# Designs tried in a protein design chat: miniprotein binders against q56y42. Part 9

Target 1, 350 residues: q56y42
Amino acid sequence: CSNNTSNITTFKPLKLPLFWPWQKVKMGPLSVSPMGFGTWAWGNQLLWGYQTSMDDQLQQAFELALENGINLFDTADSYGTGRLNGQSERLLGKFIKESQGLKGKQNEVVVATKFAAYPWRLTSGQFVNACRASLDRLQIDQLGIGQLHWSTASYAPLQELVLWDGLVQMYEKGLVRAVGVSNYGPQQLVKIHDYLKTRGVPLCSAQVQFSLLSMGKEQLEIKSICDELGIRLISYSPLGLGMLTGKYSSSKLPTGPRSLLFRQILPGLEPLLLALSEIAKKRGKTMPQVAINWCICKGTVPIPGIKSVRHVEDNLGALGWKLTNDEQLQLEYAAKESPKSMIQNIFQTR

## First folded at step 3 (miniprotein)

Design Nd
Fold by ESMFold2-Fast, scan of step 3:
Structure Nd (fold): chain B 350 residues (1-350), chain A 114 residues (1-114)
Amino acid sequence: as target 1 above (350 residues)
Amino acid sequence: SPEEIVLEYFWALNKGDLDRVAELFAPDAVLHDPLGGTYRGRLAIFEYFYRLFERFPDMRIEIHEIRVEGDTVRVEWTMTGTDKETGEKITIEGTSEFRIDEDGKIVEMRVYWD
């Protein structure tokens, strides 16, 4: 006690925010909600069973998210199967443009899109044109975050430098407010950070698979690097494609190709699912809310998928409260005891 | 006086009387929280205090110093309470700056968390 301190050290000092829905977190120059939403399912007929008849419900889900203080929406130029390629960006753009809740304040929504590292994108100009195409589909003049969807370092290292130059040009031209990366491992994350820094461009976000099913040594190393370098980790698949919801069992599998993954992984998740269930019951919360809250407790911004109004309603309940350190440790221990976990994305680098 | 309006604000807040807190603000008042952003209008400001009170229902704010300069009031305070969700006891140091209009209403409030 060297300063004019009151004798209040018997209380745990806390600094706001405490995951309240209306409290924002910094992501580079951006101010974002503690949880965002992903749009991978929008236009995905193969994995998620998308149909255009779903668009009205997706729009209602989007409006519900906005009404409850969510301002971060993640999409990609590759989202949408077959003839619906780019459909996710088109739908998000339509919903933002038509939103009655926004009424001329469309720029208050932080749109994060991802540009695919396609083998024919061989010039920085082509990559800038990919950004312009996304802006056209989204019907906006500027993105919140322009992201490189995956690294080419392991198979086309010369292409990667060109794509990094494209990100620099997007930022310098004012097409994006911030730049980020997706599926970057620890080594490549440091390399792009340093490269962008030499060009005067801050790296604002790193999006990786991160959940109670994906908290291995590499994910923890990525988070440590993000914390050190002032990068925000965006956690995708925070519910393990639905495995952490408690809605599925060996006798109650999801329809479509996800059922193959669930048959292999779900039986090995009993310790984790039990821990999630017990904490959820104790807290008067759902298992998805606990799993998402854990991601936020780790300092990440999770982006669970928007599929229906009901999913958005449930996921919003992940905000406005906090797991204790003991509850977090209980979940982490249970995850380590579970014999199965998610395999890293095939595009994730070292 | 501006000082009396601000003292009434802290008294009402410590009593959990959010209706009285809201009444002290002008209809188009603005509240700035550097960690939460900007809240415009009585309804948004009411929601801000409702969320704070819901999280810390036993919150108590102790005023250390009040300084008045014209229509502006600056207050240094300590907030104590128990996080309802975690059961953890908290202590937060802060400063609030208020601007009071000619009708005796708070038109602007800035919060700084230490």
Scores: ipSAE 0.000, ipTM 0.124, lowest interface PAE 21.5, mean pLDDT 83

Design Ne
Fold by ESMFold2-Fast, scan of step 3:
Structure Ne (fold): chain B 350 residues (1-350), chain A 114 residues (1-114)
Amino acid sequence: as target 1 above (350 residues)
Amino acid sequence: SPEEIVREYFEALNKGDLDRVAELFAPDAVLHDPLWGTYRGREAIREYFELLFEYFPDMRIEIHEIRVEGDTVRVEWTMTGTDFETGEKITIEGTSEFRIDEDGKIVEMRVYWD
């Protein structure tokens, strides 16, 4: 079946905004596509099995995203394992610089990177230098968004204040166009917003785990605060590490450490996976496309990970249409009735 | 003794001392994990434990029983930890089997996840 034969008439559709890539959403001073992409897997040898031989295919996936109007790419200075620390930023920078699709319009790409709250980053100057190191690896003069990767409030509150001062200085020096945070809970989100406001720095984004597997009380509260304060929520892990794709079962597990997690929690997701499958079939879409579309319907900007050309092709199909309110409620009800869900990331504060 | 080497392995592992864990293995040791694969050589084995701690940063192992049969040591344990990506609390029962050489180095390790 197709989407038009499911719940709506087959007459020619209106030219309505349906989450097309050119229908940009505001994120502080930035205009971004309704969905971006994350580059967490790039250079990750341990969790994803990254090899440098994959670089040509990753570049092809990046170009495909650009060709289809995606302009938001999320990375981090901590991405890349062992001696490949920073490799995600280096690869993204290389792909942007070499892009034939951009043809000198490299500044149209919005790069969002995250700076780790490492215990040795004890001064605002060190944090500004972390930003400069990221700019060097990315081979760009200015970031779209500079983000603090996690809060130290629960174990090193004095360190957090100097990291916030570092974000202020990055913005004031013109090293970033906007600042954001990652893994901030409701209390800390309000506190950093207010702190930055005293320095004339707007908080543009809050990146948190958000999906049909991670839509709890705190995620709803964070979304409410974001809406009130003019902050855009960036939803990471919109596919629940792949659990919402529908391609895994007890007899078909992913490779590596995820297989242990999937073996134990997939059986508890059956009501949600069934609802996703039914809506996907009714709409002529894939389960990942439905799960991503749900995140966009909630007003967030999801950043699924780039791992292959095929994954990018599939995820692009999340754009250009909308779940109905009834379909959204059906998915949310099924998620609530599933015995298992993800809880908030251990780095997420209150 | 083989039992003492294996006890030191679990102590080092619970402390997150990956340098000490790696040193307890022979340079050409082999580690077999049915879910994660076979790791050949000390450096690859170190990467296995880096993966384990990256996925479960607060991992702790409680030993229930140790049995020694010649140069082979079999240990039954419970692992607890928090999945770093999801925040899920994990409790897993398992068994590890070690073979120790004449120099007191682990030459082979097999992991069984229950």
Scores: ipSAE 0.006, ipTM 0.407, lowest interface PAE 10.3, mean pLDDT 85

Design Nf
Fold by ESMFold2-Fast, scan of step 3:
Structure Nf (fold): chain B 350 residues (1-350), chain A 114 residues (1-114)
Amino acid sequence: as target 1 above (350 residues)
Amino acid sequence: SPEEIVREYFEALNKGDLDRVAELFAPDAYLWDPLGGTYRGREAIREYFERLFERFPDMRIEIHEIEVEGDTVWVTWTMTGTDKETGEKITIEGVSFFRIDEDGKIVEMFVLWD
């Protein structure tokens, strides 16, 4: 605890915020920025080429997000590879703790972590202990949102009830301010909502794949249920794992497992990519900014990934403006005319 | 040891020895592969690997790191191969988690390659 600082006062020009306080989104007891950020790349050595030497750049990206009013950060206990398992949570916790802008206001950051439904997590006590382990890695006393990463209903329905009880215990013990789920389909979303309600626990959020590539019948049904039940939809992969950025083609594919998905989907996206490009050009924006802005216009909270300072700078440009109803309709029509869509996450339930 | 069982699994896979791969699993084992599906029992698991080899007949897995915690082993790896349907060369990075029983059989396998 050092209080020895410079006596020099630095004045910075007044900057207009990217969004106003009344544009924050209610998410159960929480008030969050219209867009958050995901940290799945942090500690991922093989898919992103993560190295600890990159930590300074990731911290700069995190600080840039905070400076621009972003207060929602999504992570998971499974993020990180090999010995770096849990590294995403460790890095996020370190950045929050060390943040000069947050000193004394660490609780204003909404940390949403996801607990993996691993087949060996068979008791509610083990699930509560997973939450405690995440709190230890994050170096915080309470999570904003504790989330079940996926449903076990289709292959281990008895395990799922135990995991739901674990979420209840986390909430009752004050370890999480709110409870959420990820990859829940329409039927399971209603079932967990009703179960939690019988235990006095509100279901705050449903995190699902939602984008211009993932706005099919099921996504629209989930959104409708969320609206009816007062659940906030957190949209993951708002850029379709990068397919909506405009930087990839059949002759310029990404390295790694995404290349398989891109080969199947990207050739069928011509109408959508053209519409995104035209609107971006007209607006003086990038294609990712348009795609993210569309998610916000639909009433979801997108969580694009933090991979670099440049990615955060670009994604922040999705804030401070809105697509017109005509532009939204143009994008939706182009998406419908595109013969391909994103592959449904196999963990997403009915 | 659990590590030795898992190393034998990768060796059998790289040799295309599906009979040996299947024998390393318990009869009631579970395999979770988010891109390929969920499989219960040795017979279903064998079908998973048959489909994998049909899709990528020249697949090769290079293991990088192996970590052991009790009866649980997790391995980081790179898979290379040629997609038979498209003719394209692929490179996939992933992590596999294994739980080994007292009889030295794989009872649970969880694969993440995205």
Scores: ipSAE 0.000, ipTM 0.304, lowest interface PAE 13.0, mean pLDDT 83

Design Ng
Fold by ESMFold2-Fast, scan of step 3:
Structure Ng (fold): chain B 350 residues (1-350), chain A 114 residues (1-114)
Amino acid sequence: as target 1 above (350 residues)
Amino acid sequence: SPEEIVREYFEALNKGDLDRVAELFAPDAVLHDPLGGTYRGREAIREYFERLFERFPDMRIEIHEILVEGDTVFVWWTMTGTDKETGEKITIEGLSYFRIDEDGKIVEMMVYWD
């Protein structure tokens, strides 16, 4: 008849994913939370002002992440200050072992560690032994992901093949559930993927610098290759070492060596910081939460650093919601309008 | 040899001899510090080390291992010192890469620290 009676009780599906911690993403054979956490600051006295008196606070931050469904923790055998004792791995291992939140489910934590391409690691056996040393420090029998920390292709190509054989052996011996790489550029990423495939080993992850400050041609090419080959991109420094937090200005710099980098880059970030601030205010979120959410929107798994309970509380607010396409474009245009971006990691290969 | 040039670099660095450190670099040398950026030319490199010495005036570096491959040298080291700004004692583990030219000068240096 003349009545236009649309069914007003039409069920409208929720937009998914909303990046809740329980909405795991595939990473090779692993299921990980949409955001993980990095432990680069743990034991680092110079760059992050670490002191052993902070261990209780870091353990509380770790427990908070676990309680909120985070299951991916990234570390490295080179992380921490001291006598090559793997301080970051030792702290993570202690926290996992002592965790009351895990209550016997310690194996549900995905530990991703990185093995440094040190000049004395010249045999595949030495590299496998590096993995065994990490397992000992972490007090676990198997890693979630064993990663090569950087490529030696540009200066020691024969060493790189040996390190790749080491990754194969780690996988074949069951010391790692998956293998990955860090700081690999587009060409080397394809080469290692193909090499590992001939040995029956899938390449699970590629960890690279990726953020609103690091979305240049190489990062986009790496992301494209990852998507094509079924590799998950782990985005490190998603907050640009703190530059995207809104806490710093030319008159309010961090203490330590980061201040030198901030002096060069931070003044040129005004358009991006303004866009982050505007979206954060509109959404009732913080600037770090928006910056991390953007990385997840791009299909990466960001690993912001665990520095304090407050940092973890804030970063957890990056989950459970999603930036619109228009908001993502606004941030990307603002980043393009900013005259400065992050310095490319010198260990990243081509 | 490349190894001898690099050992002399660390010796000069431990003595706080900025003139000698700078002289070991080629005039157009490049120093890459992942956090501090790229420093081009001997004078910019000298300023990098001046800032390092100002921050850690009691700095001491111990070499743990050296690997030489042709004209390139890799060094694993530990630096100890007192942060002048905070008063805290620190220990930093690092890896340095050096490329030496035919004149026995450092033409490229990369530093990684944790």
Scores: ipSAE 0.000, ipTM 0.302, lowest interface PAE 14.2, mean pLDDT 83

Design Pa
Fold by ESMFold2-Fast, scan of step 3:
Order: sequence, then C-alpha cells, then structure tokens
Structure Pa (fold): chain B 350 residues (1-350), chain A 93 residues (1-93)
Amino acid sequence: as target 1 above (350 residues)
Amino acid sequence: SKVLIWIYVEKDGKVYRFEFELDSPEDLRRIVEKLIEFLEELGAKEILVFVRAESPEQAREFAELIKELFRKMGFTEVEIRVEGDEVIVLGRK
C-alpha cells in the first residue's frame, strides 16, 4: 500500500459528528437535534442549588452542546426561584448572544420556552405579553416554540380558552415559529389540537414527563396520539431527576429536597437499575446514556437538564447509536417489574 | 479501550490523511457508516481505510461491515486485507 501515501497532507484528528443532518427530527416547521437540553436548574436555588458562580461553567456546557450539533434548548418564564424568576431565560439569552459559534446566526438555535398558566393571566393579550416578556429576557426576535406550561381545564376551563387564543395570536403575529403544550393528557391534547386547527394553527409539540420511570398507560396513550396527529413528544425528566444515573443508592442520596423523593422511590427501582447497568456495561456506555437513548428510540426528543460541562459530555454520548428492540424490551420489562415509578405531575390532564 | 481509524483519500492529485479515535466498539457499525458517508462527500474515487481493532475477531467483523457498506455506496472494486487486529480496505469507483 505505497500508493502516494508519502505525499500525505495530514489533518489533525477530527471528531465525527454525533449525528448527521438527516437524523434531525421534524417538529412542525422546525428541524431539531434528536436530543435537546432543558434549563430548569438555571437559577433554581431550592431544588438544584443554583449559584451565580456556576454561570461560566453553564456557558461552557452550552457551547459544548452547540459544537456537537445540539440546536434545541428548552426553558420557561417560571424558571428561577424567588428573586431569580426568569433567570433561566436571561442566562440562555446571554449565552446565545455571546456565543462565538452563533455570531449573526442566532436563528440556528431553536429556543422553546413555556408560559405559565398563572391565575392572573386571564386574557389572550396578557398571554401574548408573556411571550413578549420572554423574548425580551432571551434577547431574541422570535421563539422556535411557544408552549403553554400546563392546562387549566381541571380548575379554570374558561381561562384555558383565552390562553389557547393567546397561543394563536403569538403564532399569527410571528412571535413564535411553532406552538406546543406541556403536561397535556390524551383527552386535552386532542381538544387543543382540534381547536388550533380550526384557527389555522398547527400543534407542533407536546412536552410530558416520559422516561423508563414514567411510561405508564397515560404516557403511552399520549405518544400514540402524538404519532397519529403529527405532534412531536418532548420527553422531560428522561433521567427521573437523576434516579436513572446509577449515582445514587439508599446509602448515597442527593443533597437537598430530592433526597426525600429518592428515599421513597429509589429502593423500588432495583430491577430497572440492574437492567440499565447491564446494558450500559455491554455497550460501553453510561446508564444515563442508555436511559436517554431509550427515549430517542421511542421516537421522542428528550431534554435532559444541563447543569455542568461533565453532564453535557456524558449526555451527548446518548447520540450516534441505538438500542436494539430486544434491549428496549428488556428495559421496559424491568421497569414494569420495578414496584416504584415517578409520581405523575398533578397538572397533567386526562 | 480505543479503536483507531486512519483514512487516506486521493483528491486533486494529493493524498489526505484523516484520523479518528473510537471510545467504544459498540458504536462501530454506526461510525463506519458515517465514515464512509464522509468519504463519499469528499468526492474521492479511490479511498484507503485503515483500522486497528482491539482483537483479530473484531477486525474480521469490521472487514465484513466495511465491505457491505462500500457495496451499498457504489464502489465497484473493493479489496479487503485482514492482518491480525488490522483491517485495510481499498475502494474504487
């Protein structure tokens, strides 16, 4: 093999992309990476121990995600505790504005934010103004996806209609490229889809708690409806607040309020954690990578939380491969045989 | 456990070398698919792929996978050599 190899122009080692452009997921008019990132921890002092000293590392983690082809970032106008309310959107906006890779190309990032169904948001105009406030905090002219954070159907059904009209107006005014919902159950998902269709607005996404800890009958029904109606399911908490990472046990709990939840649920997850560990070892992967990959294999777009550079590095390893059907069934069986699962979100409707 | 891949491509009268390091053998099939597609994008008509596997058994698996993918991509001549833990694949259109 001496064919012209002596005249080699050597390139420095290049890393292959984690996924190819045609592996992007269609989400209404949007083309998104097979996995996104959630920013719930940004500005959250109570559950996630956020401190402003973390901002430099969060910015580095954001840049790492962009460099590896991630273009979907999920936030909310309610993210950030106390005086830091809205801080998640402010930090994301700052990172997008300052990004070396996005100078003049801010529109390459798909920003998905969620508008809270606060009891004082009683008019469609107030909801449109919530969208404008988010755009101001994010320092962008248009959102990729504008989402209603939860349904008011169970306690304020008339408010829900005005919030839906607010979503319609956001879309018609060009403030959002696509409209979505969060925490909608099967019945309400069909109702909003049909309502928006009557107004000429397609429903792009449905964000729900979906993971190996949250694959109950309702989640499966939501997924089926999403597939039938051309709605993309965005899976939040794909790692079960960290319970699927393999980092925690009854003798090694996380700090803060999560420890109470972990003490109740984690001991009942042994069959699932064992199956995750076995597949991870067999594949040369981590347990979080397997759990996230399972969500992708089910046709959802998971949005694991971005907390550190190390977490982003690990989660990116969920891309570029797929679990076999047998491995997926093994995980699903182990999850069903586990006596515990995540508590259903109380705002998720029927 | 590291798998090393070197690619030599001839384009515009010069030979170019690309190096890739794989962290896991389990990603092998997908990475070889991406690799061959990357080479197709370069528009090269003659491509030499050099792989150092972790074992001779794995090298044989690499050889079969690369051969199958080269056929799918329209390479009319595919020569494969397996020497212990090393695989050399020459493809021509």
Scores: ipSAE 0.000, ipTM 0.193, lowest interface PAE 14.7, mean pLDDT 81

Design Pb
Fold by ESMFold2-Fast, scan of step 3:
Structure Pb (fold): chain B 350 residues (1-350), chain A 93 residues (1-93)
Amino acid sequence: as target 1 above (350 residues)
Amino acid sequence: SKVRIYIEVEKDGKVYRFEFELDSPEDLRRIVEKLIEFLEELGAKEIFVLVYAESPEQAREFAELIKELFRKMGFTEVEIRVEGDEVFVWGRK
């Protein structure tokens, strides 16, 4: 039987998914891309060197992410230094409003913002008003996810109950489609889940520091609880503030306050950085792409920071492929052999 | 120079891959009909299709045909992207 070409050329069992941007993951009532983006650098002059002259580049980076199927963007009402307080939300709102790619479809973007547990936010009404202020800065009618930025349990436990009631009211009033928390440890995560459940509000997401530099016992316990309770873990600082990019060394440190942290931690990361470099070379990928892909392989949704079009281009390369189980174990072993790891966030509770 | 179709199908924790080369573009409808029968027998939950067309116009035609296939099979979540001469389709049931 003869054809110049065959109709069937191959047949093999393969593993899905490959983390394509269109292969959405469930996050409460939301469907989000396997990777989102964080906007901590937007308006941050001190830590990230933000200048308003960067806004055009940030807008281009945002459009590139949208074009490539990214629909999750994380921000906070505390983002922006000094006079630029709230600038991250203002920029994100401007970019969404002005987007040619989103013309008439602003609701296709999942905006996740975080409300700071400031000591003067002492009533549930004040916390609801914080949400309304964020909606005003973002120029949207409803958030995808409204998050409590950190727990007050360790220093102001009565305030925490008030903030939890604020989250309930935001949800009940339709100001947010879902509620989440950030920097919650295992014990407090279970407590808020149960509290919200008694009020008919599901806990959608738990955002914590999670990366090859931050996979200690606490992070693994939080991940286990999230899996058990149907909560999605959003992994922040998936690149360790830049330490996993391969861009820095003892002779090439970042500017600003990060240089002090890098001097202490970076020399102790040689085994991990070597493993990342080897896998990246073998796969034809960059070290950041491998580190982000590892977070997705663990069932988390990483939110690397946007600082430029180049950052978005590179991070998008973390999608469309998957590390093998052996590669994941190699990275985890190398991380454990590394003498240093990330410093635990001071706001993370028990 | 040849039209090529890659298909990945998930069923009961296993993934299967098929690759087809078309002798002519007119074979696409016949292959789509055979794929409908095969996927119904398999009871696929998630499917990914990548088509390498010979032109951007042909890619748009293929996108419409594959869209009809997914609709006939009862997929509730379907995403289709056309990039030049490439068609990416993902569906979940």
Scores: ipSAE 0.000, ipTM 0.189, lowest interface PAE 14.8, mean pLDDT 81

